VH-VL binders against Thymidylate kinase (dtmk-1). Designs and how they scored, part 28

Target 1, 218 residues: Thymidylate kinase (dtmk-1), of Caenorhabditis elegans (q22018)
Amino acid sequence: MATDQKRGLLIVFEGLDRSGKSTQAKRLVESINKKSTESGDASSSPSAVLQAFPDRSSSIGKLIDQYLRKEIDMDEHALHLLFSADRFSKNQMIRDNIAKGIDVICDRYCYSGVAYSLAKGLPEQWVRSSDVGLPKPDAVLFFDVSPEVAAQRGGFGEERLETATIQQKVAAVMPTLRDDAYWKTVNADGDLDSVEKNVFRIYENLDREKPFESLEKI
Key: E = the ipSAE of ESMFold2; O = the ipSAE of OpenDDE; V2 = 0.75 times the mean of E and O plus 0.25 times the DockQ between their complexes.

## First folded at step 10 (VH-VL; framework fv_benmelstobart)

Design u6 (from r2 with heavy chain S31T; at its last look DockQ between E and O 0.94; V2 from the best seeds 0.73)
Fold by OpenDDE, look of step 10:
Structure u6 (fold): chain C 218 residues (1-218), chain A 120 residues (1-120), chain B 107 residues (1-107)
Amino acid sequence: as target 1 above (218 residues)
Amino acid sequence: QITLKESGPTLVKPTQTLTLTCTVSGFSLSTYGVNWIRQPPGKALEWLGVIYSGGSTDYNAAFMSRLTITKDNSKNQVVLTMNNMDPVDTATYYCARKGYYGWGDYFDYWGQGTLVTVSS
Amino acid sequence: DIQMTQSPSSLSASVGDRVTITCKASQDIYDYVAWYQQKPGKAPKLLIYDASNLETGVPDRFSGSGYGTDFTFTISSLQPEDIATYFCQQHDNYPWTFGQGTKLEIK
């Protein structure tokens, strides 16, 4: 049904822990929805939904959460597959929203999953294959934060993967997953408002007329 | 140290094909896109095209029919092929790395450029 | 295509002077403007991106400002080594386009 309605955008926030990506993702969603409400024309203004990965409220996400909280141990392969499964569990939701013209904003996506698994030493081909077929982001906003700034931000170290060693390894791996055709690096050392403005400008500049695609490779 | 270096013929005959190679060092082509830009003598810069880290390409529409950009990540090389060269295509050709931050392509590192003269 | 109209085409100034170059975009391009310095016989050098972000290693006498369609490049205190042609470039939409350049000479 060729509805004259522009499709929604899939925007993914990626970055290390404490990079500020979660906060900015939320702010983007709020900003989009606020504008939609103010315009009074739901057909002319996009709305957005926020999706975090893992979804810790889901059955799969709960298992992941138990692992992250060090409540259970898990084979690294199993964990990787659970993360992938968690994302795929939202596959239809993402596609449906996009088709309806609703923007889907993701806090983390397949890149984090791949990066962490690679950092742990899992086989590269295997790790990069599990998420193939997921919706391809229109933009990946990678939050690049300096270690100095990240260290000033509280809450680090409570979860299993919040170690300096893991974070350093992930930081080294993440750039190797970059496709700078749609990968946008955000300097995350700035204040919240400055970063927000930058994120929003990127958002506004995205092309909604491009075909919505699936990931063929990671 | 980040470096880009253009290599190829400096003299091309009209209607012939130009092939230039950009060899990069200090960074991976799997991480950064590389652009081709030219500058006719005494004139402004003109963007030709780009090959991104993922292998996708975009071209200036003015050259799309004549221009192809490819790369070999393992060799750290980007290749520009431009068909049906004309004297008007005489210019210094640059390869340049895509900037790391923000939106769009700005160019943070440049090759020294190679002057290509199209003449009979 | 987005047109970048740069002015002036040339200017002469004395050492220590404040120098200002302007670039006007044919449409709103937010802050997606870069500025380059090109010395004779050399490749362009990136000075500023995103209208106002100074590239690493660039002296702080260089600055940029602007949002929308009007952009400004400034040298706060001109130095002898600043003799060059300066270019603006939009990095908002394909194709990327440059200004005509400003040739800067020292009196």
Scores: ipSAE 0.508, ipTM 0.852, lowest interface PAE 1.2, mean pLDDT 93
Fold by ESMFold2, look of step 10:
Structure u6 (fold): chain C 218 residues (1-218), chain A 120 residues (1-120), chain B 107 residues (1-107)
Amino acid sequence: as target 1 above (218 residues)
Amino acid sequence: QITLKESGPTLVKPTQTLTLTCTVSGFSLSTYGVNWIRQPPGKALEWLGVIYSGGSTDYNAAFMSRLTITKDNSKNQVVLTMNNMDPVDTATYYCARKGYYGWGDYFDYWGQGTLVTVSS
Amino acid sequence: DIQMTQSPSSLSASVGDRVTITCKASQDIYDYVAWYQQKPGKAPKLLIYDASNLETGVPDRFSGSGYGTDFTFTISSLQPEDIATYFCQQHDNYPWTFGQGTKLEIK
């Protein structure tokens, strides 16, 4: 089983609602898999997979989804831990794909979970500690969009955590989570095709020879 | 108003350790990395190293054995320490903020620089 | 290390002239080039990153282009305040490296 293949990359997409991040995450996965097929790597296994958080199809994610749709209420500490549990439920899947040379593209990750809980006023040390031990991203692509451009996109304020007040608080706390050793800020004000080109160039330039690590702090 | 200011000795003897402090204002060291770059007289700029907002560092391999960059976020200070100084290390030393967008390190704000002369 | 070869080393031009400076990288660096202006006794000032993106507050007479290994910096209509030395810098891979500079003078 000594194949000498390069490991996969863990790439996390973060940003406020209506930043275009989900669209760009899907486009990146599609581009990776298209290039894999064109290079002659015909296989039943994809070269990249998309993982959104929360995973609304799982039992944990279904409960989170009910909260977000205002169908249930729960303690804010319990909610924070459910988001974290949702991420840890995918821990081994992520590590297995990386070991097999499959890239994992996450639409949101622990940075969203921490930012929303800090915006709600939960204790900082407690909030930052629950996701320690997750796989460390090779890059966090943070989608920075101006309020003007964000306002042109729909869907704002329909779920519990999408109000203008919460989004403003999240925007204020997000810079405190940034580590520009591996966070790459993407200017999301451009058209979708220009942003996609920039995202792909960042992807191509990531170093697969660095050790794959776990988060020790957030 | 984003500013960076280098401070420290302007004259160092060969074999001594240089310590320079970069004091920043108008931005947080918890959000932006800071690089050190030097310019020997009449020569091109040379990148020395970076301390990122999360506290990790990268160094130019040519200087790695002699170079340490540390910071104190609460004091808005980044400190360059360079051991075993030699006359060829005479240069203007700059600290500079890592650019916000995109890939790699380019430098969107620079300090005014401090000339360090290494001689007996 | 990625070498950045800048040309010319110096040049003289008249106010209103179009000025062009080039940098060539020793390997493909996509568009990861920054351009700086440095006046005597002062720190460099960032003008352009990612080959063509103007930094905030930079006049639009400055522009950049290029992809791969060949990069161009242009001043469309030279002004008296543009007297400076100009540097390119690659930001593709460690260590970050600079061109040797182009000293621009007004005739």
Scores: ipSAE 0.803, ipTM 0.910, lowest interface PAE 0.7, mean pLDDT 90
ESMFold2 (binder alone), look of step 10: mean pLDDT 92; pTM 0.928

Design u7 (from r2 with light chain S52D; at its last look DockQ between E and O 0.90; V2 from the best seeds 0.71)
Fold by OpenDDE, look of step 10:
Structure u7 (fold): chain C 218 residues (1-218), chain A 120 residues (1-120), chain B 107 residues (1-107)
Amino acid sequence: as target 1 above (218 residues)
Amino acid sequence: QITLKESGPTLVKPTQTLTLTCTVSGFSLSSYGVNWIRQPPGKALEWLGVIYSGGSTDYNAAFMSRLTITKDNSKNQVVLTMNNMDPVDTATYYCARKGYYGWGDYFDYWGQGTLVTVSS
Amino acid sequence: DIQMTQSPSSLSASVGDRVTITCKASQDIYDYVAWYQQKPGKAPKLLIYDADNLETGVPDRFSGSGYGTDFTFTISSLQPEDIATYFCQQHDNYPWTFGQGTKLEIK
């Protein structure tokens, strides 16, 4: 880094559908940027960008989107690799932003990809290998939502992977991917403001002086 | 049922190495970190170190030169090794599971503890 | 290291009394404070984490509050089984540190 500016943070939101992770990711980005603007000193306050995976606006993401919308069929291996490719397509962007002191907030990351593929029965070693080399998150915010609360949040069932069976399997797999060195489990049963406060507190407590690393394993 | 249990010698001579094993049940070491905490008789608790689910470790700087924590996920065991024991290290040693929610390490399940006496 | 200054060191109260224990952190640690109950000859038991989050299975007569540097643990109505030493602990930064404890006795 050319300046004494602290690096940006990579923060990943993970969780099941309807856990509220997308909403909270957006809110975090907005709150970070709002504070940056209010401070008037761009050099002293971090800014943030939001990156969703898959990026459905990209060429790769569009193919994934077609699958998710049940417009096309795809081999599960191919699908897994496309998700990985989608993430890797943003590899440089993430690293560049981090180097510039810009926080990168991800709505889903490699953990979702691995969890879904494992839930579908793909070989574990193979599934866990495809995302090795991606930027390592400074924090994974795993949104833990109870089935009772999730059921109340509507919109379920429109996409291919929005089935009770798949969600249940993913729910069972996701915790097995936990590294509690940097995973922070968020109780997602609370109201939006309560959850937001919790997310923000975690964010504020993250160490920007730690080395930025790549994933060596998933 | 979640359980942790400390095992090892209860008497150590000065300058010798203490080795304690924490055997866990009811949860996977691949999912939860395990901390070591000690308590001298009649005194406050002191955090020693942690081994996280992914295998990374952090130590209290006061003990880093003497302390090593390892684990075997398949055996459900965490091992604490502490070198150059001194009578001042006499304490009840606990292993404790890292709490599930939120930031940092709080300890939601504890072993019963094992009293280790360092004496000639 | 973050210092957790707990007070009082000991207190005696009657059954049914409201009991309050305080813990002061040497720096701002947000709400990252846990409270433990330790009965004689037993391991500590988690009661509260994140300053005010009651652990599952813990009676609701136990509560915590605070944010920043000042934290409070409260027993709304002291019961005979509550005789123990209570500890605060910060889970904000390494190394994790504990208060010195409060020995609670019943009159």
Scores: ipSAE 0.492, ipTM 0.840, lowest interface PAE 1.1, mean pLDDT 93
Fold by ESMFold2, look of step 10:
Structure u7 (fold): chain C 218 residues (1-218), chain A 120 residues (1-120), chain B 107 residues (1-107)
Amino acid sequence: as target 1 above (218 residues)
Amino acid sequence: QITLKESGPTLVKPTQTLTLTCTVSGFSLSSYGVNWIRQPPGKALEWLGVIYSGGSTDYNAAFMSRLTITKDNSKNQVVLTMNNMDPVDTATYYCARKGYYGWGDYFDYWGQGTLVTVSS
Amino acid sequence: DIQMTQSPSSLSASVGDRVTITCKASQDIYDYVAWYQQKPGKAPKLLIYDADNLETGVPDRFSGSGYGTDFTFTISSLQPEDIATYFCQQHDNYPWTFGQGTKLEIK
């Protein structure tokens, strides 16, 4: 007889550039899959997958990538909608993985999209509405990093949306998107190994028995 | 400066409904959840419930049937309503802000509390 | 519900003494323990969360340790202003539960 299988978790990593979130998202996926193998799970499917947004390899994501690399210009409303479309293009994949018991770890999600568009001055109601209907995360791990630590990590300022001015505005907007029922703030100032341990403890404590939902507001 | 202050009646008769208001300053209710905790005289603190920054609530199962927590973000107010009060509900009632970092609810700022006595 | 059992219920110590208070959880709660100080007639004050993380502005004579079920709170050198009741609280699972408190007095 087949055993009951718990659903997967949707876990979203958010934070400003150079917060370490992308490294930590990769480490979490690797840790989940390593632990699954060590526990004797014979499944050929991974126990967790990583999904970055934007997906710069997709048709939509390639347009976004060209904009971010300063190769093309476009209207800011059009850009906002392309980011939203990029996320919705993965809607069914996310839901299918969750139903199969596969965790989905997202590197950025709609909260990045909303925060950057608000920081650019786009109308708030319009900006907040476009991602309604996406899968609701079981948790948003928000990586909080001090300016001093962020400055030491390098890579800052090469693409659009990476300037000090836009990052400051995003930092001011992002707290207004919090829902601390499911947002968990991670102190990202520590070394990467200690942050990784804290992230994994949060992951282990998430409740798979709660129904999987869709976002009704952002 | 972050403050929370409880206000409401200090004397309630059995079977009446208690309504307490927590007025907050120095932070936004749209960013932080607020919890209600009480302490009966000479006894341990008891967690009652929380309203999170997004407006969802969780209640201690022991009180869920008669407890409601609501808020008005624009007025900086969180309201506790507890029906069918009994003398056993005599306690000091606190509101407290959910901590910013990590897992679960710990309480980084507390109100001074208000003593509510339930007697006929 | 997770029970938090504090020891001792009361404690007398002299200024300069090292003071130790313990809490035991009825099940594994990782390091999800907070410690509070409450002076008579005053609001509770958070000192420590996650067993050993000192809250901003709390003097470094306060410390905490523990993992799993056994947790310790220490004042390394007792000061007159530290006279209070101290509580532990678990923040692992609903409902959030508290120890019964330890009343600290001057000998």
Scores: ipSAE 0.788, ipTM 0.902, lowest interface PAE 0.8, mean pLDDT 90
ESMFold2 (binder alone), look of step 10: mean pLDDT 92; pTM 0.931

## First folded at step 12 (VH-VL; framework fv_benmelstobart)

Design v1 (from r2 with heavy chain S30D; at its last look DockQ between E and O 0.94; V2 from the best seeds 0.72)
Fold by OpenDDE, look of step 12:
Structure v1 (fold): chain C 218 residues (1-218), chain A 120 residues (1-120), chain B 107 residues (1-107)
Amino acid sequence: as target 1 above (218 residues)
Amino acid sequence: QITLKESGPTLVKPTQTLTLTCTVSGFSLDSYGVNWIRQPPGKALEWLGVIYSGGSTDYNAAFMSRLTITKDNSKNQVVLTMNNMDPVDTATYYCARKGYYGWGDYFDYWGQGTLVTVSS
Amino acid sequence: DIQMTQSPSSLSASVGDRVTITCKASQDIYDYVAWYQQKPGKAPKLLIYDASNLETGVPDRFSGSGYGTDFTFTISSLQPEDIATYFCQQHDNYPWTFGQGTKLEIK
């Protein structure tokens, strides 16, 4: 008897640096898990896990981290592939959790990888191909933050890719990757609680009965 | 300036197929979904279907069997095809852009609409 | 399908009056309601989305509120140019559905 167990959801947070996406991703996970605990029926309530990309704790992620911290130089193609590899290294984890009914919340995903590489001038076809086969998100929450608000949020410029030029280019590229069937644009200029509520409403509206698919294209 | 414009026949015979084209300007179909909505004279609006930026479509179940929406991004055109037209399908047909923010489809820009009359 | 029950069907008010239109959803749709203005012979114009977000370029005399099933559209001070039919629309779930409309006239 195919236990009618609803699958987990793959939700991806995307956006420029300092858009608040990381904070909101964490809050979403916490909210989901809190509700699960309160319902008393752990079997019927969804739980969630947070996955950041890159995973800076992994071997691949550490290498990426070194690059980002300007400790090492790397060919841009190699870097792109490392990001892809980092994501693929979590492929099974994502799929397994989804199959178990556990939601996977990602802080950044393939779209950031593609956007940054394109912004750097790497070949489009090549850049868009490396992540094909990854799990397809049920939703991409794109955090749209105004430059004015982002600038108020400290810590900009510490990492290699945190330059105004790169960010502007990425900002221009990211919309070209959008599929508004599953991309949801979140106004990220608001206060944390308001944004959180919006994120949660989107989450609650997602359909767990739709087939879980892989990315055929980016 | 963002614009949408419907074009096609304004008179269709019963059982024939309606083909309408929505030509957009000021935005890319690669970035925005386009919806079709109709309004019978003096009546409420009725959502027909959508083609999203990625090319996927969703239809109102009431029309799914006879409605097809396609697009050509390079031409900035969305095409609605509805088969087996009936006088009850007489309405002003609108194409409308999907809103940018948030969940679901609301419509931030509309075409002027085109009145389609189904009559023998 | 989600039904949007709009009230009243018609109303007449004087210039400067506060006008209120309501829309009731057949189920909880959070704040996913849009409001449109449709002038005679014209296409609908988006005024409000997400129940309370004013669309860019829309005068601030227009507002919306509500969450769950009950939603309200308000014109704080009715102007002559506001003569139109107003529609609510839910953007919570397929198929997207509209209210039956409220015809607003000026006395």
Scores: ipSAE 0.505, ipTM 0.844, lowest interface PAE 1.1, mean pLDDT 93
Fold by ESMFold2, look of step 12:
Structure v1 (fold): chain C 218 residues (1-218), chain A 120 residues (1-120), chain B 107 residues (1-107)
Amino acid sequence: as target 1 above (218 residues)
Amino acid sequence: QITLKESGPTLVKPTQTLTLTCTVSGFSLDSYGVNWIRQPPGKALEWLGVIYSGGSTDYNAAFMSRLTITKDNSKNQVVLTMNNMDPVDTATYYCARKGYYGWGDYFDYWGQGTLVTVSS
Amino acid sequence: DIQMTQSPSSLSASVGDRVTITCKASQDIYDYVAWYQQKPGKAPKLLIYDASNLETGVPDRFSGSGYGTDFTFTISSLQPEDIATYFCQQHDNYPWTFGQGTKLEIK
């Protein structure tokens, strides 16, 4: 462990359902870890880890999962706070991995949480406040896909937040969360391999010398 | 229709401060960064700096000591302030919108530009 | 700073000709090159980003290619309205830098 060790990157994948973001997040993690193995680094720790939000396996995540599968109802404010709590439950894990030089690739993050709650009509200031203090991403890769390409990919689920109406409202809200200093829009209409190469080039260009920060606003 | 329009003085004296305002329409400053670029007569374009949609800025190191870029999202205005003007700063000044896709700053919409002459 | 060296500095061609302009970057910039058209007395217009992606509404007689350090811009069949200065710009790293331009004249 040296003081000159380059830190890990926090990279967030955002986008609507059927945007291909989850596939691309997995591919990026696999590519980073493959590169590490091929370079002869036999470390027992991976060079990148995948973190999906919500984490449906935790106690908090199991409640969220029940709501999403329509097994329970809950107040929308309570749900918003549960999503935020789920993210904060990983706060230290994220910071520890970054400090160790391990990249953390998030499939969804606070931008999804804020966008869905704003789409439901919850008060903006309140909605934006709960995630302040989370680690700030080095980049948000926002996957922009045409509706026609998204529709052909299949796999729209039956879950509560997957209706066309909610997705359309979320699509209208997401641009208001954009900060193009670190949000990178990915054209996701191309084939998976072309998009993967684009994503990896963005990853390679990210600056590990910038300070790792906490979010002061959403 | 996306538009950007530069306004401000066309003549400044050496050592004075230049202030230019870029007024935008058809897009939100909450969503897009705006860059300032200039073109001296007969020379290549020079990037000056950017203010991003979240309010952070980056400046070309060659101009950093005398540049400030600010904005007011509610007024759709981005303001360039450049101190200590010199005759070599004579140029057409443009504001331009940061492109939407991919990496880095390329400029998908430009203002018409305003010629600023620095002369006594 | 990344230097963008453009060739030629000027050229003259007939309507219908194929026109080629090149830019060389002083370091590897992947495909992060944009191309602009600037007509006399007008603001620049974005034609291409990422070396080969045509901006919406740009005619397909315009094209670009390249990766790394060597980039090419092509007009497949020159039209009278294409009289302009064309220049490249790298968008890989700060500061964003421009080629000196190629002045295109017809005939």
Scores: ipSAE 0.800, ipTM 0.905, lowest interface PAE 0.8, mean pLDDT 91
ESMFold2 (binder alone), look of step 12: mean pLDDT 93; pTM 0.933

Design v2 (from r2 with light chain N93H; at its last look DockQ between E and O 0.94; V2 from the best seeds 0.73)
Fold by ESMFold2, look of step 12:
Structure v2 (fold): chain C 218 residues (1-218), chain A 120 residues (1-120), chain B 107 residues (1-107)
Amino acid sequence: as target 1 above (218 residues)
Amino acid sequence: QITLKESGPTLVKPTQTLTLTCTVSGFSLSSYGVNWIRQPPGKALEWLGVIYSGGSTDYNAAFMSRLTITKDNSKNQVVLTMNNMDPVDTATYYCARKGYYGWGDYFDYWGQGTLVTVSS
Amino acid sequence: DIQMTQSPSSLSASVGDRVTITCKASQDIYDYVAWYQQKPGKAPKLLIYDASNLETGVPDRFSGSGYGTDFTFTISSLQPEDIATYFCQQHDHYPWTFGQGTKLEIK
């Protein structure tokens, strides 16, 4: 007999800096967990968790953080592999949560890692291969924001990878990673509440009956 | 200027295989999925299937056993193959581009369509 | 499969009239409805997606509304160039399905 147990969803938020994706990822996690509490489920486990990449609190993430804050320099190949290692350090946590029915919302994933390394001119096949074997997202929500709206938001240019030159190159590369079988483009020009409603509707409509897979290509 | 153009035979005999080619311009097949839709005379449009930008496919279960969609990104071509044609398959066949935003497949650009008649 | 029932199947109206076409889904599809215009001998053209989002370049006399199962497409002031067949399509759940179309004529 088939059980009614439903797996969690792996949902990845991607987009350029100042696209609002981090705010929306937090809001989605909060909304999922709030609905669980309001439905009377007093479980000790959350219904969703947030995982940002890089995880700047880990040993690997601290090295990445030093690079991003301009405290150290690093070979670009080594940096690419450190970002990939940071993601793989969470591989089992992601799979365990999905198996337990807990949604995992990632703020950035391998698509950011690949896009930035390609933008720097690293070899394409090599760059695309390092994250093969990570859990495959059920959806990638790609936050598409116009340059005009992005320019009105603050925080730009504080870290190494936040310059206008790098962001422009990443914007040119990111479409080459798109697979519209599971990438969903979110119009991020709207106000935060409107975007949040659109994100939640996409979330509600994702199919938990599809097999949970690993990435074979990026 | 975004365009899609269907090409192939206009007459097919029962049991034969239909092959239609959709040639696209103004966008990349590596960025957008392409769907096939048909309209039998006097009837509603029927979705046949899609090939997504990453190369995976989904087919309408009603046609799945005899339907194949393939593509060549460098040639800007999407190919529909439908085996064992029957007179009920007489229809205008369209290719259409998957919309960019949001959920599901809606079709932001369509080809003009090609009428395929299946008769002896 | 989600059935889309469109009404009316045909209609005639005068230039300047407000025209309304409806589409009913057999189950809740949120606002995942698209509307298309197809002129005789021409390719279909997307006018609206997500029930109310106007595609770029579409005149603002076209509008859509609805949520759940009941959807409305409106031309606020009919123009001669609006002679066409209009059809709805749900984009909530595979397989994607269409209304049968509404043939619009100018009196």
Scores: ipSAE 0.800, ipTM 0.902, lowest interface PAE 0.7, mean pLDDT 90
Fold by OpenDDE, look of step 12:
Structure v2 (fold): chain C 218 residues (1-218), chain A 120 residues (1-120), chain B 107 residues (1-107)
Amino acid sequence: as target 1 above (218 residues)
Amino acid sequence: QITLKESGPTLVKPTQTLTLTCTVSGFSLSSYGVNWIRQPPGKALEWLGVIYSGGSTDYNAAFMSRLTITKDNSKNQVVLTMNNMDPVDTATYYCARKGYYGWGDYFDYWGQGTLVTVSS
Amino acid sequence: DIQMTQSPSSLSASVGDRVTITCKASQDIYDYVAWYQQKPGKAPKLLIYDASNLETGVPDRFSGSGYGTDFTFTISSLQPEDIATYFCQQHDHYPWTFGQGTKLEIK
């Protein structure tokens, strides 16, 4: 009897630096898990895990981290592939969790990787091909933050890719990757609680009965 | 300036196929979905279907069997094809852009609409 | 399908009056309601989305509220140019559905 167990959801948070996406991703996971624990039937309530990309704790992620911290230089193609490899290293984890009914919340995903590489002038076809085969998100929450608000949130400029020029270019590229069938734009200028509510409402509306798919294109 | 404009025949015979074209400007079809909505004279609005920026489509189940929506991003055109037209399908047909923010489809920009009459 | 029951069907008010239109959803749709203004012979115009978000360029005399099943659209001070039919629309689940409309006239 195919246990009617609903699959987990893959939700991806995307946006520029300082858009608040990381904070909100964490809050979503916490909220999901909190509800699960409060519900007497833990087996019927969804749980969630948070996965950030890059995973700076992994071997691949550490290398990426060194680059980002300007400790090492790297060919841009190599860097792109490392980001892709980092994501693919979690491919099985994502799929396994989804199959178990556990939601996977990603802080950044392939779209950031593609956007940054395109912004740097790497070949489009090549850049868009490296992540093909990854799990397809059920939703991409794109955090749209105004430059004015982002500037107020501090910490800008510490990492290699945190330059105004790069961020502007990425901002211009990111919308070109949008599929509004599953991309949900979140106004990220609001206060944390307001944004959180919005994120959660989107989450609650996602359909767990749809087939879980792989990315065929980016 | 964002604009949508419907074009096509305004008179269709019963059982024939309606083909309408929505030409957009001021935005890219690769970034925004376009919906088709119709309104019979003096009646409420009825959502027909959508083609999203990525090319996927969703249809109202009531029309799924006879409705097809396609697009050409390079031409900035969305095409609605509806088969087996009936006098009951007489309505003003609108194309409308999907809203940018939030969940679901609301419609932030509309074409002026085109009245399609189905009559023998 | 989600039914949107709009009330009243018609309304007459004076310039300067507060006007309220309601829409009731057949199920909980959170705050995913949009409101449109349609003038005679024209396409609908988006006024509000997500129940309470005012669309850019829309006068602030227009507002919306509600969550769950009951939603309200309000004109704080009716102006002559506000003569139109107003529609609610749910943007929670396919198919997207509209209310039957409220025809607003000025006395």
Scores: ipSAE 0.510, ipTM 0.847, lowest interface PAE 1.1, mean pLDDT 93
ESMFold2 (binder alone), look of step 12: mean pLDDT 92; pTM 0.922

